# VHH binders against o75319: the designs that were tried, part 180

Target 1, 181 residues: o75319
Amino acid sequence: GNHIPERWKDYLPVGQRMPGTRFIAFKVPLQKSFEKKLAPEECFSPLDLFNKIREQNEELGLIIDLTYTQRYYKPEDLPETVPYLKIFTVGHQVPDDETIFKFKHAVNGFLKENKDNDKLIGVHCTHGLNRTGYLICRYLIDVEGVRPDDAIELFNRCRGHCLERQNYIEDLQNGPIRKNW
Below, E stands for the ipSAE of ESMFold2; O stands for the ipSAE of OpenDDE; V2 stands for 0.75 times the mean of E and O plus 0.25 times the DockQ between their complexes.

## First folded at step 12 (VHH; framework vhh_4orz_3)

Design lc12 (at its last look DockQ between E and O 0.86; V2 from the best seeds 0.81)
Fold by OpenDDE, look of step 12:
Structure lc12 (fold): chain B 181 residues (1-181), chain A 120 residues (1-120)
Amino acid sequence: as target 1 above (181 residues)
Amino acid sequence: EVQLVESGGGLVQAGGSLRLFCAASGFDFSKYAMAWLRQAPGKRREWVALITSGGRTDYADSVKDRFTISRDNAKNTVSLQMNSLKPEDTAIYFCAARQFPYLNTEYDYWGQGTQVTVSS
């Protein structure tokens, strides 16, 4: 139902744009029905997301939702001008090759279609940290050829929180490169 | 101040070899992909070789198996070993840096270039 995700309040709502990329990570926004369970200063709705992005002088061009549920908000809560992509991603385990491929494909597609602007790819899971961080880092490592530690450091710095899951970190650092497309 | 300084260019006979160097300063070299590009007379600048910050390499088809790009992060240098040179390889060779080589279309930093001339 409308229960607040565990530890959701502990994370910054929105990170910073990753310099040199078009990625920005944030925690899942919650629809209005959750507000009654939150203090006003804790609220983070889809509207709040866009306001915070705007405050950074940025604009979202795509939202990739990695949560494994649809209970947090509805795509209809987003502006029609911003595409929404759901990639159901199971928590706590390293995303499978299909998930990784879907993510890479989505990013690649966005970049091809948005060459004429500087709109951002907003990525979130529940906390906008572990699943989000893994897939972004996986992209940087596999596609951009970035050193794993550099990718992780960049993500952590920009998100304002560090990847927490050791299995994710280990896979990024020592796991095989996944096939792109 | 950011600087990329190329060296090692010159005149060689067809079939010969040259090694180009690029010395970088003024930025975090280890976090950048480095590339070599070249521009022949009357032609557009073309990409030659790339080495990512993680050390992965890529080459244009025209130079594949003849050229080798490498980097030394301790010295902030990138090099291009050019073997089996052809007259068609004659160009000004430029060193360039880009943090994310495929996300972006433009390079962040450029060298002034070094002339490579291959005689038949």
Scores: ipSAE 0.872, ipTM 0.932, lowest interface PAE 0.5, mean pLDDT 96
Fold by ESMFold2, look of step 12:
Structure lc12 (fold): chain B 181 residues (1-181), chain A 120 residues (1-120)
Amino acid sequence: as target 1 above (181 residues)
Amino acid sequence: EVQLVESGGGLVQAGGSLRLFCAASGFDFSKYAMAWLRQAPGKRREWVALITSGGRTDYADSVKDRFTISRDNAKNTVSLQMNSLKPEDTAIYFCAARQFPYLNTEYDYWGQGTQVTVSS
C-alpha cells in the first residue's frame, strides 16, 4: 500500500553535500499518491527533491536507491537525464560483501563517467540514514582510507541526523576492511 | 596560510638511500591523505606513494618494496624512505595533500619540491 513509512516525517528531506565528496543523502521521495496523507509542508516528491538540490546550487548525476521495494516512486518519475540504480539492501543487518561491492562499483563508474563535471551521487534508503550512511561510510573507509569515526561524523553532520543502528556503527568502527571492488 | 615544506633531497650514488620529509601546517593534517609525486626531466609528473588519513599506504609499481611512506599526525609530517635508489629515480619530488584520494582528482595543496639526483 500507500502508507507513509514509519517515522519518515521525523527526518529532514535532503541533507547537504558532504564536502570534498560527490555524495548527498536524502530520505525516499514519495509519489503523488502518498500526498493525500501528508500536510503540504510534509510533502517530499521526486520533483521536490530536484528543487531542493537546485536550491543548494547542486545537480544530481546519479540516484542510488537502496530500498527493497518500488512502491514509493517509479524511476519514470525522475528526469530521464538522471541515471537511476537500484541496489536491494536488506535492512537491520550489516550489508553483505556483494552489496558493498555493487555500491563501490557504482561509485567508481560514476566517477569515471563524470570526471568533467561536479554532479552528485544521491543516495537514499527509506529514511536516508542507516543503510545510506553505512554504505557511504563503508566506501569512505575502504576506498578512501578515512578513519571510521571521521567518516561517521562527516555523514551525520551533513545528513543532519546521526546513524542509529548500533550493529552498523560497530561494524564501521571495528569491523574488517573490505578490499576495493 | 597552508604550507607543505619538503626536505631531505640531494645527490646520492646508485644503491644508496635518502629519506624525504614534508612538514605540514595551516590545515587539519589528520583529515588529509598525503602523497609523494615526482617529475623527471622530460616526463610528466607521476604519483609515487600515498598514505590515507587512516594510515593505509599504496605505491607505484616502480618503487614498490624500495620506498616506504609514513606519517606522524602528532608532528604533522609525512616522510618517504627511499632505498636501493636507481638513476631512474632522479626527479623533483613533491609532497601533496587531498582529502579523498579517489574522489578528489586534484590536490588541494602542494609543496615546492625537493631535488633527488641519483648518480651511477
Scores: ipSAE 0.721, ipTM 0.874, lowest interface PAE 0.9, mean pLDDT 93
ESMFold2 (binder alone), look of step 12: mean pLDDT 87; pTM 0.878

Design lc2 (at its last look DockQ between E and O 0.86; V2 from the best seeds 0.80)
Fold by ESMFold2, look of step 12:
Structure lc2 (fold): chain B 181 residues (1-181), chain A 120 residues (1-120)
Amino acid sequence: as target 1 above (181 residues)
Amino acid sequence: EVQLVESGGGLVQAGGSLRLFCAASGFTFSSYAMAWLRQAPGKRREWVALITSGGRTDYADSVKDRFTISRDNAKNTVSLQMNSLKPEDTAIYFCAARQFPYMNTEYDYWGQGTQVTVSS
């Protein structure tokens, strides 16, 4: 069905570009069929996503979708041709090493192919917070060598919401570095 | 105003040691990765060493096991201890900064450089 995800209305649709990075986080956009259950001001469609990014004077060059379903929108519903990658990421658990490596590989591939522009990697899960924040922070810690608390603070500030899942926070702060190669 | 000021360069005999310093001001030093690069006469600038904001280090193969990069966030300094120096280490050494060394293709800030000359 077209059930609005739990607590989806509680989150800002789109964060701000994380300064110095190519990342921007957002909650899952919902295709038109969900709008029957939303007030007009609550709507956040694929078109709305691109409009909000444009309003920030930014451009998406890749969308990484961390949800395990395609029921919220289809890549064909995007108003522009933009590379799209699904990485099925189970919620509530710290993502496994395979998922982390897929994310890092996608980011590194994007950076190689987009070195001559300033386009952003848009990352979302359902709420654009816990899984999204974990994987972005894991990249910053493992690849860029950022201190865990600095990565978390940067994500929280730019998303406009703090990471909520304590097992994610604990793993970022105290868990092992995941060597990517 | 952002400044990176190198010091500690000079003339040294092959096999000797030298310690370079880079004093930083005008930005949040602890959030930046710091690097040393060098440029020998008639050669392209090459990367020498990196220390991330979290303290992880990496080195060019040509200096590994001879050079050590370190940082002091309380003093906003980066240093490069250079041991077992060789004539091919002769160059102008530059301190440089960028936030995310693998995501950022350019350095945000550069020092003016300090000359290191290693004689036979």
Scores: ipSAE 0.671, ipTM 0.851, lowest interface PAE 1.0, mean pLDDT 92
Fold by OpenDDE, look of step 12:
Structure lc2 (fold): chain B 181 residues (1-181), chain A 120 residues (1-120)
Amino acid sequence: as target 1 above (181 residues)
Amino acid sequence: EVQLVESGGGLVQAGGSLRLFCAASGFTFSSYAMAWLRQAPGKRREWVALITSGGRTDYADSVKDRFTISRDNAKNTVSLQMNSLKPEDTAIYFCAARQFPYMNTEYDYWGQGTQVTVSS
């Protein structure tokens, strides 16, 4: 259905690029059918996403969708020039190793193929916060060897919201490094 | 002002040891990966060793098991212990900083370098 996700309105639609990285996080854009249930200023469509990114003088090179549903928007709503990757990620639980690996692989592939530009990897779940933040931080910790607290702080600052899930935070801070390859 | 200042270089005989130091200032040292690179006469600059902000270490194959990189965040220093030195290790050694060592290819900050000469 076209039910607005709970608390979706409470989060900033788009964060800021994480300095030194190619990551930007945002909440899920909603297709036009959802607009009936939103005030004009609350609307955030795929088109709005790209406009907001442009306003930041950035360009998306990849969208990684971590939601566990396909009801929010269609890949066809995105420009053909921007690849779309769906990684079904269950909410509220720490992503499994397979999910983590898929995410890392996607990011690494993008970086390999986009060395000649500065396009961003847009990552979102429903709110663009917990699942999104975990996987981005997991990448920075496991692949870039960043201190967990630094990764978390950087993400929070750039997203404009802090990771909320204690299990995610705990896993990032004290959990094992996941295999990269 | 950001500064990276190398020290500890000098002349040493083959098989000998040196310890290089790099003192950093002007940036959040603990948040950066630190690296050592070297440039021999007539050769391109090459990567030698890396230590991430999280403490993970990586080495070029040519120096693996001979060199050890370490950092002291309380002192804002990174060091390179060089053992079993070879004439081929002769070069100017540079300290460099990069926040994300694998995602990015360029270093944000550079030292002036310190000369290491290994005699036969």
Scores: ipSAE 0.877, ipTM 0.934, lowest interface PAE 0.5, mean pLDDT 96
ESMFold2 (binder alone), look of step 12: mean pLDDT 86; pTM 0.873

Design lc3 (at its last look DockQ between E and O 0.79; V2 from the best seeds 0.77)
Fold by OpenDDE, look of step 12:
Structure lc3 (fold): chain B 181 residues (1-181), chain A 120 residues (1-120)
Amino acid sequence: as target 1 above (181 residues)
Amino acid sequence: EVQLVESGGGLVQAGGSLRLFCAASGFTFSSYAMAWLRQAPGKRREWVALITSGDRTDYADSVKDRFTISRDNAKNTVSLQMNSLKPEDTAIYFCAARQFPYLNTEYDYWGQGTQVTVSS
């Protein structure tokens, strides 16, 4: 239903662009039906998302939704000009190779099609932290060859919150590189 | 101030070896991918070798198995060991830095270059 996700209020709505990349992470926006359960200052709708991105002088070119539900908002709540991609990603466990591949493929596809602009790839799960952080870091590590600790640090700094799941951190630091294609 | 300073270039005979060095300063070296590029007279600058911040290496096909790129983060240096040199390897060799080697098309920092000449 319309229950607020656990600890959702504890996280910053939107992070900062990761310098040198086109990634930005945010927590899941909630559709209007959730507003009655929130204080005005706690509300974070799809519209609020775009407003906050604009306040950063940025523009979203793609939204990747990693939540495992569709109850939070509808793609119709987003501007038609911004593609929406759902990648159902189970929480708390390290994403499987298929999920990782889907994410990488989506990112690379976007980059190929958006060479002429500087639009961002917005990525979110429920809190925009663990699943989101893992997949972004996994991309940087596997595709860009970035040191795991550097990737994690960069994400944490820009998101304003640190990855919390030890299994995610451990896999990023010590896990195998996943095949890119 | 960011600086990349190449050294080690010179004249060698075909089949010989050279080791190029690039000393970096003014930025967080360990967080950047380092690359070597070269430009021969009348030709475009071409990518030669890359080493990511995670120590992953990549090479142009023309130099694969002959050149080896390596880095020393403690000394803020990147090196290019060039073996079995050919006259076609004659060029000015540049050191360059880019934090994300594949996400971005441009390098953040450049050296001034060092001349490598291979005689037949």
Scores: ipSAE 0.874, ipTM 0.934, lowest interface PAE 0.5, mean pLDDT 96
Fold by ESMFold2, look of step 12:
Structure lc3 (fold): chain B 181 residues (1-181), chain A 120 residues (1-120)
Amino acid sequence: as target 1 above (181 residues)
Amino acid sequence: EVQLVESGGGLVQAGGSLRLFCAASGFTFSSYAMAWLRQAPGKRREWVALITSGDRTDYADSVKDRFTISRDNAKNTVSLQMNSLKPEDTAIYFCAARQFPYLNTEYDYWGQGTQVTVSS
């Protein structure tokens, strides 16, 4: 249904571009059917997402949707010029190696297809924080060789909220490097 | 002002060793990946070795097991230990920096290079 996700109102809609990367994180946009349950200042629709990105002088070139559901908005409500990719990511558990591989593959494909522009990869889960932060940090650690604490600090600062789930944080800090390709 | 200054180049006999150093200043060294590249006369500049901000290393196949890259964040230096040198290693060697080696296609900073010449 149209139930507002728990604590969704508590999070900033869109973060800032992570400097030196192509990533920007945000919470799930909600289609108009959810707006009956929201004050005007609480609304964050797919259109609002694109307006906020433009306000930052940025442009999305891919949206990676990590939610485990299809109910929040329809991809056909997005501009046709922006590719959309769903990677079903189970919450509460550290994402499995196949999910991590799919994310890395999507980023690599984007970089090849967008080598001649500066468009961003928008990544979201429900809150744009735990699953989103985990996968972005996993990429930075495994592919870019960034120290775990530096990856986490960069994500937290640019998202405007700190990663919350301790099992994710522990895995990033102490878990094994995953194979990239 | 950002600076990368290479040193340690010179003439060495085939089979010998040489250690290159790169001193960095003017940026947050510990957050950057560092690389060595080289350019032989008439050839394109080619990648030799990489060390990430998290100290993971990678090497071109032609130098693997002979060269070792390392960094010292306390001294803001990166070095390249070059063993079992061959005449084909003759080149100008450059130190370069970028934050994210796979997300960034270009380097932000370059040194002026140091000549390495390997004689028969």
Scores: ipSAE 0.773, ipTM 0.896, lowest interface PAE 0.7, mean pLDDT 93
ESMFold2 (binder alone), look of step 12: mean pLDDT 86; pTM 0.873
ESMFold2, look of step 13: ipSAE 0.653; ipTM 0.835
ESMFold2 (binder alone), look of step 13: mean pLDDT 86; pTM 0.873
OpenDDE, look of step 13: ipSAE 0.872; ipTM 0.932

Design lc4 (at its last look DockQ between E and O 0.81; V2 from the best seeds 0.75)
Fold by OpenDDE, look of step 12:
Structure lc4 (fold): chain B 181 residues (1-181), chain A 120 residues (1-120)
Amino acid sequence: as target 1 above (181 residues)
Amino acid sequence: EVQLVESGGGLVQAGGSLRLFCAASGFTFSSYAMAWLRQAPGKRREWVALITSGGRTDYADSVKDRFTISRDNAKNTVSLQMNSLKPEDTAIYFCAARMFPYLNTEYDYWGQGTQVTVSS
């Protein structure tokens, strides 16, 4: 139904672009039907997402949705010019290799096709924090060879919230590198 | 002020070895990937070797198995061990820094370069 996700209100709607990357993280935008359950200042719709991105003088080129449901908003709520990719990602557990691969593949594909612009890859889960942060950091660690602590710190700083899940953090810091192909 | 200062270049005979050094200052060295590039006379600058902030290494095919890149974060230095040098390796060698070596094509910081000459 139209139940507001737990703790959804506690997180900043949109983070900041991660310097040197094309990544930006945000919490899940909620379609209009959720507005009845929110104060006006708490509302964060797909339209609000794009407005906030614009306020940062950025432009989204891709949205990767990591939520495990489709109830929050419809792809049709997004501009036609921005592709939408759904990667169903279970919460609270470290994403499996397939999920990681799908994410990497999507990112790499985007980068290949968008060399001529500076559009961003918007990534979100429910809160735009744990699943989102893990996959972004996993990418930076595995693909860019970044130190795990640096990746985590950068993500946290830009998102405005810190990764919370210890299993995610532990896997990033000490887990094996996942194959990129 | 950011500085990258190369050293260790010089004249060497074919088959010989050189070790280049790059001393970095003015930025968080450990957070950056470090690379060596070279430019021969009349040729374009080409990538030679890379070491990520996490310590992963990559090499151009032309130098693979002959050159070794390494870093010392405690000293803020990156080095390039060059073995089995060939006349074709003659160039100015540059040290460069980039935080994300594959996401970006441009380097954030550059050294002044050091001349390497390999004689026949």
Scores: ipSAE 0.868, ipTM 0.931, lowest interface PAE 0.5, mean pLDDT 96
Fold by ESMFold2, look of step 12:
Structure lc4 (fold): chain B 181 residues (1-181), chain A 120 residues (1-120)
Amino acid sequence: as target 1 above (181 residues)
Amino acid sequence: EVQLVESGGGLVQAGGSLRLFCAASGFTFSSYAMAWLRQAPGKRREWVALITSGGRTDYADSVKDRFTISRDNAKNTVSLQMNSLKPEDTAIYFCAARMFPYLNTEYDYWGQGTQVTVSS
């Protein structure tokens, strides 16, 4: 009930589109019931998300929700009907191969269904940083063959915050290529 | 202005070798995947080889084990070593660039091509 996620206020609500990709990352939007503990300028609702995307002259075509809970907002309460996919992703540890596969599969399916438009995949976890950054970078490394440090730099710059979790960074830099596609 | 300039084409006897070069300018070369494509007389342009920004390579089945793509980010060049050439390899060879070979369906930049002719 209404408990603001730890450090959630410290992060920019929405990043910028990662150039050449279809990705945009953001922190979890919070439904109205959370707003009692927020100043007006701190609020970031599902409506605010869509407004901020529109202000960037972009459009969401898919939301991938990586949180392991449903308490922050309901997809039924989104201001627009947009495809929504929840991939339950355990925090604090490197996502397992099944989670990585689900993410890659969702991206590839989206690209096929959206080849004739330029809509974005919005990806979020709680802060839109560690789990979100890991999976986006894992895709760029494994599928696109991008150098790990270049993938991380691109994500950090476009999100507006640097990846923080060292086990994720180590796995991206030195861990195995995941062949699951 | 972005430029991709191929060189190294020419006439070679079947079984011989050639090395093609592509010099790139006007963009951040190290951030791009590079590819070689070719177009034989009367045929559609086909993909030959790919090297990602991270250095991973891939090849069309028809050239595997005979061709090697490589890149030099310090010189902004990509090359294609072509061994055991066959008359079927005769084509105009193009260098092309895109950032993400699987996210992007089109290439951002193309060279003008260099002719390779393999005689029997």
Scores: ipSAE 0.598, ipTM 0.824, lowest interface PAE 1.3, mean pLDDT 92
ESMFold2 (binder alone), look of step 12: mean pLDDT 87; pTM 0.878

Design lc5 (at its last look DockQ between E and O 0.89; V2 from the best seeds 0.81)
Fold by ESMFold2, look of step 12:
Structure lc5 (fold): chain B 181 residues (1-181), chain A 120 residues (1-120)
Amino acid sequence: as target 1 above (181 residues)
Amino acid sequence: EVQLVESGGGLVQAGGSLRLFCAASGFTFSKYAMAWLRQAPGKRREWVALITSGGRTDYADSVKDRFTISRDNAKNTVSLQMNSLKPEDTAIYFCAARQFPYMNTEYDYWGQGTQVTVSS
């Protein structure tokens, strides 16, 4: 079925660009088949995503999808000019080193390919919060050398919702630096 | 008004040591990565050392194990301890700032530089 993810309606669809970075976070967009279960004001489709990004005077240059499923939308629902990358990320536990490495590698590739523009990396999981926030903050800490509390504060403020999973927060604050390359 | 002001440059004999300082004002220093760059006569400017906002350091291969970058967020200063100096280290040394050294390709703020001259 086309059931709406638990608590999905409770989250802002798209956050704000994280200043000084190339990141923007959002909840998973839902393809047309889900709209039968949504009021018009509750809809957030792939098209709605791009309209909201444009309203912020921004442009997406990559979407990183962290969900473990293909049921929410298909890459064909996206403009062909926007690259799409799926990184299957296990929920409820701190992402493993392979997942973190894949995310860092994707960001690095984007930065090299997009050094002459200001396009954004859109990152989402189901709610655009816990897995999304963890991997963005892990990148800022490990690669950019940002203090953990500064990374978390920046993400929370720009997403419009705070990271909720304490095991993620604990790992960001007190866990080891992960290998970058 | 943002300012980065370098000091500590001068003339030193090969094999000697020198410590550079950079005093920062007008921005939230603790959230910025700080770097030293240098420009020798007739050469392009090159990166020397980096210290991130979280305190992690990195160095150009040509200065690794001879130079040490450090920061003091309470005093809004960054310093560069330069040991075992060589004539090739002769340059104007610049302090610079950016928030995210990997994502940001340009620096937001620059000092005016301080001259270091190493004689043989």
Scores: ipSAE 0.753, ipTM 0.876, lowest interface PAE 0.7, mean pLDDT 93
Fold by OpenDDE, look of step 12:
Structure lc5 (fold): chain B 181 residues (1-181), chain A 120 residues (1-120)
Amino acid sequence: as target 1 above (181 residues)
Amino acid sequence: EVQLVESGGGLVQAGGSLRLFCAASGFTFSKYAMAWLRQAPGKRREWVALITSGGRTDYADSVKDRFTISRDNAKNTVSLQMNSLKPEDTAIYFCAARQFPYMNTEYDYWGQGTQVTVSS
């Protein structure tokens, strides 16, 4: 259905590129059918996403969709030149090892294939915050060897919102490193 | 101004030990991975050791179990303890910094290097 996700309006549509990385986080764009339920200034479509990215003088090279539904927009709403990857990720619980691995694999694959450009990996869940933040931070911690607090701080700062889920934060800070292969 | 200054290089006999130091300034040291690289005459520069901002270490196979990289964030220094040195270890050793050591292909900052010579 065309039900606007709860609290979706409360979050900035697009964050900033995380300096030194290829990551940018954003909330889920909504297809045109949702516009009827939104004020014009609240609308955030796939087209709006790309416009906002361009306004930042950036270009998306990959979109990783972590939502657990397909009702928000269709991959066909995206330019054909931008790969779309769906990783169904359950909300509110720490992503399982398989999900983490899928995410890492996707990121690593992208980096390997995009060494000759500076295109970004766009990552989103519903709000582009908790699941998105966890997996990005998990990558930075596990793969890049970043301190958990530094990873979290960097994500929060760039997203413009702070991770909210204590179980995610706790796992990032104190949980084990997950296998990278 | 960003600076990386290496020290501790010199001449040592095979089987001996050296400890290299790199003093960093001009950037938030604790948020950067630090690496040692080396370049021998007529050879390409090669990666030797890495320590992430989180403190994880990685080594080239050629130096594994002989070299130890460590960092002191309070002093903004990274060190390389080199044991069981071999003539093949002779090179100019460079300190380098990169915030994300695996995502990026280039280092952000470089030192001028310090000469290490291992005699037979």
Scores: ipSAE 0.875, ipTM 0.933, lowest interface PAE 0.5, mean pLDDT 96
ESMFold2 (binder alone), look of step 12: mean pLDDT 87; pTM 0.880
ESMFold2, look of step 13: ipSAE 0.722; ipTM 0.874
ESMFold2 (binder alone), look of step 13: mean pLDDT 87; pTM 0.877
OpenDDE, look of step 13: ipSAE 0.845; ipTM 0.919

